# VH-VL binders against Putative inactive neutral ceramidase B (ASAH2B): the designs that were tried, part 35

Target 1, 165 residues: Putative inactive neutral ceramidase B (ASAH2B), of Homo sapiens (Human) (p0c7u1)
Amino acid sequence: MRQHRQFMDRTHYLLTFSSSETLLRLLLRIVDRAPKGRTFGDVLQPAKPEYRVGEVAEVIFVGANPKNSVQNQTHQTFLTVEKYEATSTSWQIVCNDASWETRFYWHKGLLGLSNATVEWHIPDTAQPGIYRIRYFGHNRKQDILKPAVILSFEGTSPAFEVVTI
Short names: E, the ipSAE of ESMFold2; O, the ipSAE of OpenDDE; V2, 0.75 times the mean of E and O plus 0.25 times the DockQ between their complexes.

## First folded at step 16 (VH-VL; framework fv_modakafusp)

Design w2 (from z5 with heavy chain Y101W; at its last look DockQ between E and O 0.02; V2 from the best seeds 0.00; counts 0 for: pae E 16.5 > 2, placed apart)
Fold by OpenDDE, look of step 16:
Structure w2 (fold): chain C 165 residues (1-165), chain A 118 residues (1-118), chain B 107 residues (1-107)
Amino acid sequence: as target 1 above (165 residues)
Amino acid sequence: EVQLVQSGAEVKKPGATVKISCKVSGYTFTSYYMNWVQQAPGKGLEWMGWINPDSGDTDVAEKFQGRVTITADTSTDTAYMELSSLRSEDTAVYYCARSEWYDWFDPWGQGTTVTVSS
Amino acid sequence: DIQMTQSPSSLSASVGDRVTITCKASQSIRNYVDWYQQKPGKAPKLLIYDASNLETGVPSRFSGSGSGTDFTFTISSLQPEDIATYYCQQYDYLPLTFGGGTKVEIK
């Protein structure tokens, strides 16, 4: 996660000791929102159906503020690159957000909206096959007269193929 | 003005149970977490646990698990910390402190002194 | 658990001196580090939040900085009213943990 800490948002507060300022503090902590008809983790832009080694696979998800993802929460990585293994009929993690070949970008929008972009710089040594990209995040929920809580979510891209040159 | 007012000093014998209160004013009780912090005489601060007054969800530090119960009464805007099976090392000042989810503590209660002696 | 190793445990300095206190986290954490001032017989008071933000009403001679594992609290010019014990705290991981404290005295 260290490689992506620079993308975490910092909230600035106008702080006073008055009750009104306390409320202002609460209001300044923007609740994460998803676009209408969408939910956190939804894919906004899938990867291309096919990539060659050496290319960059990119997926854009409905995101939430990365600062919500406390390290000891459900998922300790923002992303995984996974390869399908026919023999085991399962997906195997080949990269995470600590991998040198992945990039995670959080793009803050308005009124709590945000996107998460995951890049996988496909190494020349990558094995041909079927891959997917997953995104793991946490959204801040603040209901009226309730404490803010953090909820986990995940997104999964459609599968794409990696081929050799 | 936001205030946390704690109950008065307690003197208990070993093995007894103490329950201290923290009454809030100046803000919506159910909109913030309430933390409890222990400070032994001449020692540092130690987080004991917190509660979400709205849901009643609590988290307690391992050191105090099994002996500490944190509760909240939304009808009186009061949080409680109950410590059972008291021992001499539980002699300390106990503070309540308001926070959001994984956030700074502000404000603090004035503290409650608990003395455990035979 | 995240251990916050605070140093020094105590210091004595003259009025006007620059005072520096450090906290080292046992592992890399986010900027979720606060600094509190506690005067004798009183409850702790928040001075710095999120590593480097000065709380409203706190004199500008107080400041904080740091990232990763190393965090620093500074009093640029020590004043008599600054006699207190200072604590760092992390809230990136549960359980929340404090530094051991630094007692600041005036010579």
Scores: ipSAE 0.026, ipTM 0.646, lowest interface PAE 5.4, mean pLDDT 89
Fold by ESMFold2, look of step 16:
Structure w2 (fold): chain C 165 residues (1-165), chain A 118 residues (1-118), chain B 107 residues (1-107)
Amino acid sequence: as target 1 above (165 residues)
Amino acid sequence: EVQLVQSGAEVKKPGATVKISCKVSGYTFTSYYMNWVQQAPGKGLEWMGWINPDSGDTDVAEKFQGRVTITADTSTDTAYMELSSLRSEDTAVYYCARSEWYDWFDPWGQGTTVTVSS
Amino acid sequence: DIQMTQSPSSLSASVGDRVTITCKASQSIRNYVDWYQQKPGKAPKLLIYDASNLETGVPSRFSGSGSGTDFTFTISSLQPEDIATYYCQQYDYLPLTFGGGTKVEIK
């Protein structure tokens, strides 16, 4: 049997919504698509403007299959939580997807659509300030009769405030 | 400086196997596709196939299927093309060529001459 | 397979002449054509990609045009260093296929 342009690989995937753990394997070439008028990494649902420590900040992005990031060793993280540092006028990473307080969920839609949900379970020790959540992904692009290309993308949430008490 | 350095010329008997190497330097090996092209003496260019060195995925032109194996070794940044069951018409220069897609082959290796003689 | 019919198979021209080479595809390949230069004993070199775009570092005397099935490669003023065989290549359909080549010589 001829399988032109087929890709086979084994990938461990994150849990989907209220379902048991599922080990999903990539056996065929899979393409990603963004909704009309959007691009990968666009924010579908921003975080609330303000949170107290102990609450959960949530952002939903236009996503792509996380297997693309696992297969590509150019990046180490799916997400960061960043705090604005007025002293340096820059954003500083305070945690990432390896941190216990973050969650990443991928939900596959139809015809190559998907979204990525990022949660930050704000620890009681979080410093008050201005924060944002960023998402780093890779989409697989395939034009007719061309080799597949894996492209990096990122999304950035609007800033939100974390307060104590 | 991007370089693709191929292994040296080979003389083989009909029915034998040849394995040509293409060692890469000056760029990230796993970020580009590697192609193989045959040019018989006095003839034009013919695409043999490609490999994605990151995933190991290959595609081989139908004319060469069953006789050509394309591989990559990311520990040595080297691509390989193995042609089995050699025939006299396989006498040719073989090139490796880098691409960002199946097009825009640049650069090419220096070529490896394979002579199949009885 | 897509046949790329390249013409002429050879030509001779004087320094400064305008040289035109054509490729005709057996079916539409949109604008997915590259042009390569191969000097004797050397590997091919990419000159034109996507039918009409000049590769970085290639002299502006080289140009390409066309879409669909009919493609043209032009050297506006032939130079002595342009002695080579030129190939078109389609990449819209597998297998990738090349034209038969056009050998360009100086009179």
Scores: ipSAE 0.000, ipTM 0.415, lowest interface PAE 16.5, mean pLDDT 81
ESMFold2 (binder alone), look of step 16: mean pLDDT 92; pTM 0.935

Design w3 (from z5 with heavy chain D59R E62Q D103E; at its last look DockQ between E and O 0.50; V2 from the best seeds 0.00; counts 0 for: pae E 7.0 > 2)
Fold by OpenDDE, look of step 16:
Structure w3 (fold): chain C 165 residues (1-165), chain A 118 residues (1-118), chain B 107 residues (1-107)
Amino acid sequence: as target 1 above (165 residues)
Amino acid sequence: EVQLVQSGAEVKKPGATVKISCKVSGYTFTSYYMNWVQQAPGKGLEWMGWINPDSGDTRVAQKFQGRVTITADTSTDTAYMELSSLRSEDTAVYYCARSEYYEWFDPWGQGTTVTVSS
Amino acid sequence: DIQMTQSPSSLSASVGDRVTITCKASQSIRNYVDWYQQKPGKAPKLLIYDASNLETGVPSRFSGSGSGTDFTFTISSLQPEDIATYYCQQYDYLPLTFGGGTKVEIK
């Protein structure tokens, strides 16, 4: 079983009951939402087209509460860094959320919205080539008077190049 | 009526720090993001960053990283933008603007003129 | 970053003329484009959101269209009060980016 790196959650909500909007926030807090016209795993900020070794690649995804992945674990990692191999015409995983080179940050937004930020601290020993970052999560869906359902989703960044100095 | 009222004009020397405020009324402060936009004289609009007043989460454009701090005071329904290490090129009008998550800006504050000169 | 190439940078037209402004994105951004009007000495004002939706209270002579990479803003009949600089904006990707602006004047 894969180890998972601790994610950071900097968000704390102050709960009040003085307004209808506050009540709405409370009701929607347990349900993950994606921005209008988007879906979970969508890229909000792609990586730069090119990085040098030693730099930090960053991708921001439409996220969902990482705690959902405890209930339904389709994927055993929150993220992968993958390198394209021309010989096999396939993507090979070079890092995951247990790697020292990666960071995973979850940022809670408004009314069930959230972002997932993946950082890859490109090691000096990284091989030049084409890479991508993938995000694996689970969103909580709950209809009125129905049990919550945990759904899996994934996001994939556009490819970017890593070059040597 | 939804209103965003910004603090008054500022005159600063190079190297100084400026902090401008944006006080909101007519809506729940913590239900919307607050954005900051820079507009140099005779130039276009440039997004600087935003804050989620409810969570305190911020995003800052790369151009301003390290120099810009965006904060929110929910007790006074006021957002702040602090710009440090001021330089002449920071002379501009700065706007606060309300938005939903990854959506359009409406309404805008009236703008705050910051002049950086020796 | 998403580059929003706005054209033209300026134009002069007569009252009643049809005015068209274009914004081209460096990559596909679906329909996540807004258009703002900024009059001299004033803050920008939202006119169009999500590429084609007219904001409440905005005159019907303003319109927008487009998706993907090509977006168009139109004033069907230019009025004197429309003298302003107009900006497109994308909000599909961070950082949020604006077009360079189009200054609209009356002949």
Scores: ipSAE 0.018, ipTM 0.666, lowest interface PAE 6.5, mean pLDDT 88
Fold by ESMFold2, look of step 16:
Structure w3 (fold): chain C 165 residues (1-165), chain A 118 residues (1-118), chain B 107 residues (1-107)
Amino acid sequence: as target 1 above (165 residues)
Amino acid sequence: EVQLVQSGAEVKKPGATVKISCKVSGYTFTSYYMNWVQQAPGKGLEWMGWINPDSGDTRVAQKFQGRVTITADTSTDTAYMELSSLRSEDTAVYYCARSEYYEWFDPWGQGTTVTVSS
Amino acid sequence: DIQMTQSPSSLSASVGDRVTITCKASQSIRNYVDWYQQKPGKAPKLLIYDASNLETGVPSRFSGSGSGTDFTFTISSLQPEDIATYYCQQYDYLPLTFGGGTKVEIK
């Protein structure tokens, strides 16, 4: 059922594209734009500084159509939740978009704009510590009279703390 | 000419609900985000939230969660903000403001004064 | 939430004076600051976007600078029509937040 839920989240964007639309709006919807002064993967809303287990951490990123990642042979995951491990001075992945406690939502924007919301439903078993959320996407770029290209991008949230109780 | 025209001033009792309209003209309503901003008397500006008029998706600032509903009617090119369970501290001018994303609020509506008193 | 601390809260200056207003963000917001002018009884008007870019039709006496946490708005030569309250606003992170405002008066 966990895999089924992640699949259902991703299929939502496919249903959006099957809707009847004007040719102009359809063309604009197959390319991605970032707002002026921003780039794909920029954090629009960081997580709160601190959460208790059982709460939901939410991060919002400048996004791109997840169809581009589905069509990309090397795509692995839309998101990771990572914990800082002081002993190794590194970030360790604790879950990804296949995990039942994560949610990935793509919110179609206007004229190629969009955002991606990542939720982590913090399990009661989560270790206390310092965490971050990362987003991995692909944007479709079309220059006039040139082939479309699919480009990868990443976003990384500021760190936040998880405490027990 | 791009215009955002808001509904008129309202006087409400505590506990009531107010719904403010913002009718747009001079641009394609579904091509821009619409924001709502509160300004209490003699105070600064506070962002309440936004709506994507094409999809109906909204975001409401945490301070206003549970009391604010933001909607849009694309058949009339009108955005709405509804504030429930009114209190005296909700006395303010409320603005709608257009943006391409979360940024560059331009133009703004003329403002709607809401007074909460018994 | 990102707090935008704006100073001063008010100031008086003579026509022709240079006026400087500052905003300090509680964390780095890159250059994602807009500046608005609000005249009494009117809606705010966008003057400067992305910290330093002058909006179309805005007089060149207005300028902005800064990045990271410290931002400055300047009126190089104050005019009578510049009497207003000025606000900074960050848009790097949600929720969008404004500074407390600076009321600019002549004399």
Scores: ipSAE 0.031, ipTM 0.616, lowest interface PAE 7.0, mean pLDDT 85
ESMFold2 (binder alone), look of step 16: mean pLDDT 93; pTM 0.936

Design w4 (from z5 with heavy chain D54E D59Y E62Q; at its last look DockQ between E and O 0.29; V2 from the best seeds 0.00; counts 0 for: pae E 8.8 > 2)
Fold by ESMFold2, look of step 16:
Structure w4 (fold): chain C 165 residues (1-165), chain A 118 residues (1-118), chain B 107 residues (1-107)
Amino acid sequence: as target 1 above (165 residues)
Amino acid sequence: EVQLVQSGAEVKKPGATVKISCKVSGYTFTSYYMNWVQQAPGKGLEWMGWINPESGDTYVAQKFQGRVTITADTSTDTAYMELSSLRSEDTAVYYCARSEYYDWFDPWGQGTTVTVSS
Amino acid sequence: DIQMTQSPSSLSASVGDRVTITCKASQSIRNYVDWYQQKPGKAPKLLIYDASNLETGVPSRFSGSGSGTDFTFTISSLQPEDIATYYCQQYDYLPLTFGGGTKVEIK
C-alpha cells in the first residue's frame, strides 16, 4: 500500500483508479499485511526497562488476524511471559494467554494491517528478575494468482526488569 | 481534492471540555488512520493519539491518557478529539492528520487554536 | 518513549548556503524517520519519509539520509521560501515522537 502511495500523486489518487489497484485493495482487506520494512511479530512498542510489582507491562507487536491462529491446530497460545533463569541460562514460561493476569488485544488496522497488544498485570507475588513478553501468531499470505498459505510467526520483546515494592 | 477541515478556535475556562472536529473529504475516511497532534505556543509538535475510523479502535499516548477521547463518525466522515479537565498548559494549536499506519502524516488539517484562561 | 534530539535548535544562513540539520534517536529506529516543514501559521508539510525518500512535489534541494540512530536533513541551496521550522519524527515505536524542531532563518 505504501508502494502504491509512492507511485501516485496524492491529489490525483481519487481521480485515477484501475482494476489492478481495486483488486490490490480488496486483496489487502482479506489477508494480513506487515508495514514495509517490518515483519509480523516485530515490536512496535517495547516494555519499559523496569516495573514494580502491581504495575502493567505492555508490549505492542505487528500483528495478524487471530482467526488464522484459532483455525491452526498447532497454535497453543498467543503470548507468554517468561523469566530468565541464570542457573539454567534459559527462559522459563511464567504465564500464557490463559493466565488471569495477562491480556491479549488484537486491533484491526486498515487494509490488512493490525497490531497485537500484550499486557501483563504484574502480581504482587511476582518474583523479581528479568522478564520478556512473547507473541505467537499466524498470518494469511495470498499472492495474486497463487494459493493462500498460513504462516506462523513469533515476536519477542526486549527484556525488562521486575522489582519488588 | 483531499481536505481535512477542522472546527474553529475555542476559548475555555480551566476545568472545561473542548471537542474539536476534523471533517474529511476527497478520500475514503475508513481507509486511513486519523491522528491528533498538539503544538503549544512557541513549542514543538506532540502526538496525542490516533483512531482507526473503520473499527473505532484508538490509541492515546500516555501523557494524554484519561483526558483525551478520540472518536469518529463514519456517517459524516468526521473525526473528533475531546480534551477534558482543561488546564492552562493545554493552550495550544491542535491538528488532525491522516496516516496509513505507523507512517508519516499527510495531509494535515489547518489547526484549531484552543485558549484556556481564567 | 523514543527521544529525538534535533540540532541545532535554530540557525541563520544566507540564501544559497547549504543547511544541515540532525536528529539523533535514543535507540535504533531503523530508517523510520520523516521530516516536516512548518511555516509560520501553517500546518506542517511532509518533505522526506523513510529517512531519504523525497515526497512528490518537494524541490530536489531537500534531502535526507541516515539509519539507526543518526539522521541528517539537508537543504543544498537555501532559498527565501525555505524560512520555516523543520521537525524530524520517528514512527518505529509508539508513542510517535517528534524532534524539538529547528528554526531556519535568513541572516
Scores: ipSAE 0.006, ipTM 0.582, lowest interface PAE 8.8, mean pLDDT 85
Fold by OpenDDE, look of step 16:
Structure w4 (fold): chain C 165 residues (1-165), chain A 118 residues (1-118), chain B 107 residues (1-107)
Amino acid sequence: as target 1 above (165 residues)
Amino acid sequence: EVQLVQSGAEVKKPGATVKISCKVSGYTFTSYYMNWVQQAPGKGLEWMGWINPESGDTYVAQKFQGRVTITADTSTDTAYMELSSLRSEDTAVYYCARSEYYDWFDPWGQGTTVTVSS
Amino acid sequence: DIQMTQSPSSLSASVGDRVTITCKASQSIRNYVDWYQQKPGKAPKLLIYDASNLETGVPSRFSGSGSGTDFTFTISSLQPEDIATYYCQQYDYLPLTFGGGTKVEIK
């Protein structure tokens, strides 16, 4: 969990809205939202079907404020890069958010919306095969006059191939 | 009434840079995304990218990455699209269009014609 | 990227005819499809949003339907003022993508 913190959005917003809009913003400031018909962890932009070593794989997820994960950790990383192993018929973690090859960007959107972008800078030494990128986060839910609840979620990209050529 | 008013037509030489503006009125500028769409003469619509004027976050389509910069000035309620290293194939009408996050485009600006010729 | 294959690319019909345009997505994209009308020399105008919802002020002769990968735009009775190019658009995944357009003319 080393690299992700420096890429968080630090933008401050001016509240130059009507009274109703200001109130709505105030209420939504502390609540994470997902886009229409989506849920946290959903893929907004999948990786390309195929990458060559040396390229950068990128996946964009429906995100939530990374601060939610500081006190409520179900996972010790915001992301994993995983390779499928045919012999064991399982996915093996090859990178996480502490890896030098990965980048995690959190982009704050409008009214509680946000995106999580995961980049995997595929090293030249990467083994050819089938890979996927996963995102782990926590969203803040708060109903009126109720305590906030932190919920965990995860997202998984479609699989993509890495080739050496 | 919600309106998007774009800057006037541009004529540029290859290799030059063009910056077009989209001034909004009738709604809170920072409450909606601003999209940019390219339309070459006699061709279809192609989405270039968008900006969240409140945060400044942008997404630019791969085709335009490295050449397109989308910005927003909240003090003037104006969005900008800058296209550098202009080519003849960049000759097109460029539209700004308002949207919510992952939602329909409405309304549209009147379009800005950019002509790239030597 | 999501490919929106729009068909036909052009059509000519008589006033009063039923016109149908289709868009096929390269993968399932829920109902996040819009339809726009663009008249010559003008900016596109939203007609249908979320696959089947008629935008306010749009004549009822326009309609949309579809789900998954197959989406349809219909003009129940073509009018002279409907001469335009029509585009579908998906906004389920980035990058947002448009269909190739359908030019509608009157015979």
Scores: ipSAE 0.222, ipTM 0.757, lowest interface PAE 1.8, mean pLDDT 90
ESMFold2 (binder alone), look of step 16: mean pLDDT 93; pTM 0.942

Design w5 (from z5 with heavy chain D54E D57E, light chain E55Q; at its last look DockQ between E and O 0.02; V2 from the best seeds 0.00; counts 0 for: pae O 8.1 > 2, placed apart)
Fold by OpenDDE, look of step 16:
Structure w5 (fold): chain C 165 residues (1-165), chain A 118 residues (1-118), chain B 107 residues (1-107)
Amino acid sequence: as target 1 above (165 residues)
Amino acid sequence: EVQLVQSGAEVKKPGATVKISCKVSGYTFTSYYMNWVQQAPGKGLEWMGWINPESGETDVAEKFQGRVTITADTSTDTAYMELSSLRSEDTAVYYCARSEYYDWFDPWGQGTTVTVSS
Amino acid sequence: DIQMTQSPSSLSASVGDRVTITCKASQSIRNYVDWYQQKPGKAPKLLIYDASNLQTGVPSRFSGSGSGTDFTFTISSLQPEDIATYYCQQYDYLPLTFGGGTKVEIK
């Protein structure tokens, strides 16, 4: 199985090894926040209702710092692409963040806000059907007079259809 | 194959301390949390606490705070649960169970019976 | 703490019957609800994770559903080997908590 784990922090740094460690420690101290009325994993931008093979499906989620997941590898993937199987009435994983067809982008906002963007580059060989994209993350929470905790969350896109050419 | 093998049954007097072990195999010990669960005879399951074997960080349910100590030995891939000031109500089967952080329990150890009687 | 109120506490059904167990959380939680099967004298076994996902190797007659505060476990066709006590569990918040259990017997 090909291992392709690619997530991009849109913040660019010129860091030495020592600086990287310092930055990592600093990042781990930041409390993640969700927009008012939203929670982590909420869909900010759904995929289009329909795609053709060869197109790129994109979903944007309320995100959290991916560094929170480094030591907390729940589900061991940031994302899945899943296909609905009518025969079993279940969703089957067809791709994860190790797949070459997927991309994960984390965009850091202000005051602990962030977005997670998942792309699925739909292969020409993809089977027609109903699909969805899921996002898995961890948020850092700090309650008053309590130690910080890391919490897992997930987001699920509305279903979309993939059709052949 | 992933396996969790616990130590054998214990019989203790009230006020004593018991320490049970859970040895793992088939996976990287430090990559998963180890949970402990209590089940009194004929009763349900109750989460006692967990440990991150890599960091040694623990969390213990309020009910057991002050009496339960959870530890891990990475050199032997073994987790431990120590329960002090034993009471008759502590008579139960104790399970270790593997989980990722905030995730499901799988697999479980076979359980260790602890009997507290005068 | 999040309380998981499981019902019924026990039930008896015939082979082939549809069995339904419910678990109600004291507050709204994410789909971080699991279902375990425990046979007499044995350790619990994971059947359903994240509310609706069937664990590998588990028969398809087992299923789960739910969201918010209400979660359901179903055996579509009860089999003799399904005699056990079933437990729900939430892992959205610490402390992790289990339902009270449902003892399932065959008539």
Scores: ipSAE 0.013, ipTM 0.600, lowest interface PAE 8.1, mean pLDDT 89
Fold by ESMFold2, look of step 16:
Structure w5 (fold): chain C 165 residues (1-165), chain A 118 residues (1-118), chain B 107 residues (1-107)
Amino acid sequence: as target 1 above (165 residues)
Amino acid sequence: EVQLVQSGAEVKKPGATVKISCKVSGYTFTSYYMNWVQQAPGKGLEWMGWINPESGETDVAEKFQGRVTITADTSTDTAYMELSSLRSEDTAVYYCARSEYYDWFDPWGQGTTVTVSS
Amino acid sequence: DIQMTQSPSSLSASVGDRVTITCKASQSIRNYVDWYQQKPGKAPKLLIYDASNLQTGVPSRFSGSGSGTDFTFTISSLQPEDIATYYCQQYDYLPLTFGGGTKVEIK
């Protein structure tokens, strides 16, 4: 199997609500919300500056429900690990969410908040160099008296170094 | 008025475990994160972690992983922090504090003094 | 971890003086800085969030400014009730980290 990723979705079943404030709290649980002062894809925990091969790089982002990405009609990767190529001054994808060495965890939060954790289990064969981790997601937005919409977003970690020594 | 009321002071021996409670009132317990902060007498404030009271999921700072367990009881609107394998360096005041996310803390509990007799 | 270097560690000033406290982050944290006041034997109290926003009920003599790595907290006219230790805190990156504190006293 070429696809190696995990989805963790913990949802709370809600009992009957009796007020407009209660209904607002329920609505916030079924749409995505970014925390005050932040946006979807913001980095909450960067990778460490340096890793040896065999270690695990981890980044945490402000997230949204991964089901939104599945429902969006287009094929799309939702994470990449990229290596900087100084010769071409560009970033090249070395693996993605289908790779055995990556993990994706979604942690449902309160009232539409969530975070996404991306791990890269650095293979012993990884080339030394400068890397970054990117997250591609979709949030569900509900405007008052309008149909819900699915919006794309992305997050990019600060760069980090992989060494063999 | 929103209030966070913590359990009383504790005196412990090295190697023991302490469990501190934080009972909330004046808001919906399951709508906010509960955080724990350590303040050693000669040191500043240090974030220990938080709990989502609705799901029971926690996030514990790397420094405290393996020794700290954070829990919540929604039937009594009470959060708990348990610190195991106590050492003299764990002598501190421990605060619970409410947040909306990984953001600012408002309000704070009154603090619980834990003394580990060396 | 993001180190928050707070200066000075202590100060003494007269009633009516302007007091300035600084925090420097070890890397850019945008404007994700809070300021807390802690009186002896009491819990911290939020004064400023998002670097410059005054929390409800906080006197207007308190203010904050800055972005990126350099942040400033100011008491425009020190009052006797402002004797406390003040802390900055960043929340841009986990783990959440605090400055070392600034003890403010009246001379």
Scores: ipSAE 0.100, ipTM 0.664, lowest interface PAE 5.9, mean pLDDT 85
ESMFold2 (binder alone), look of step 16: mean pLDDT 93; pTM 0.942

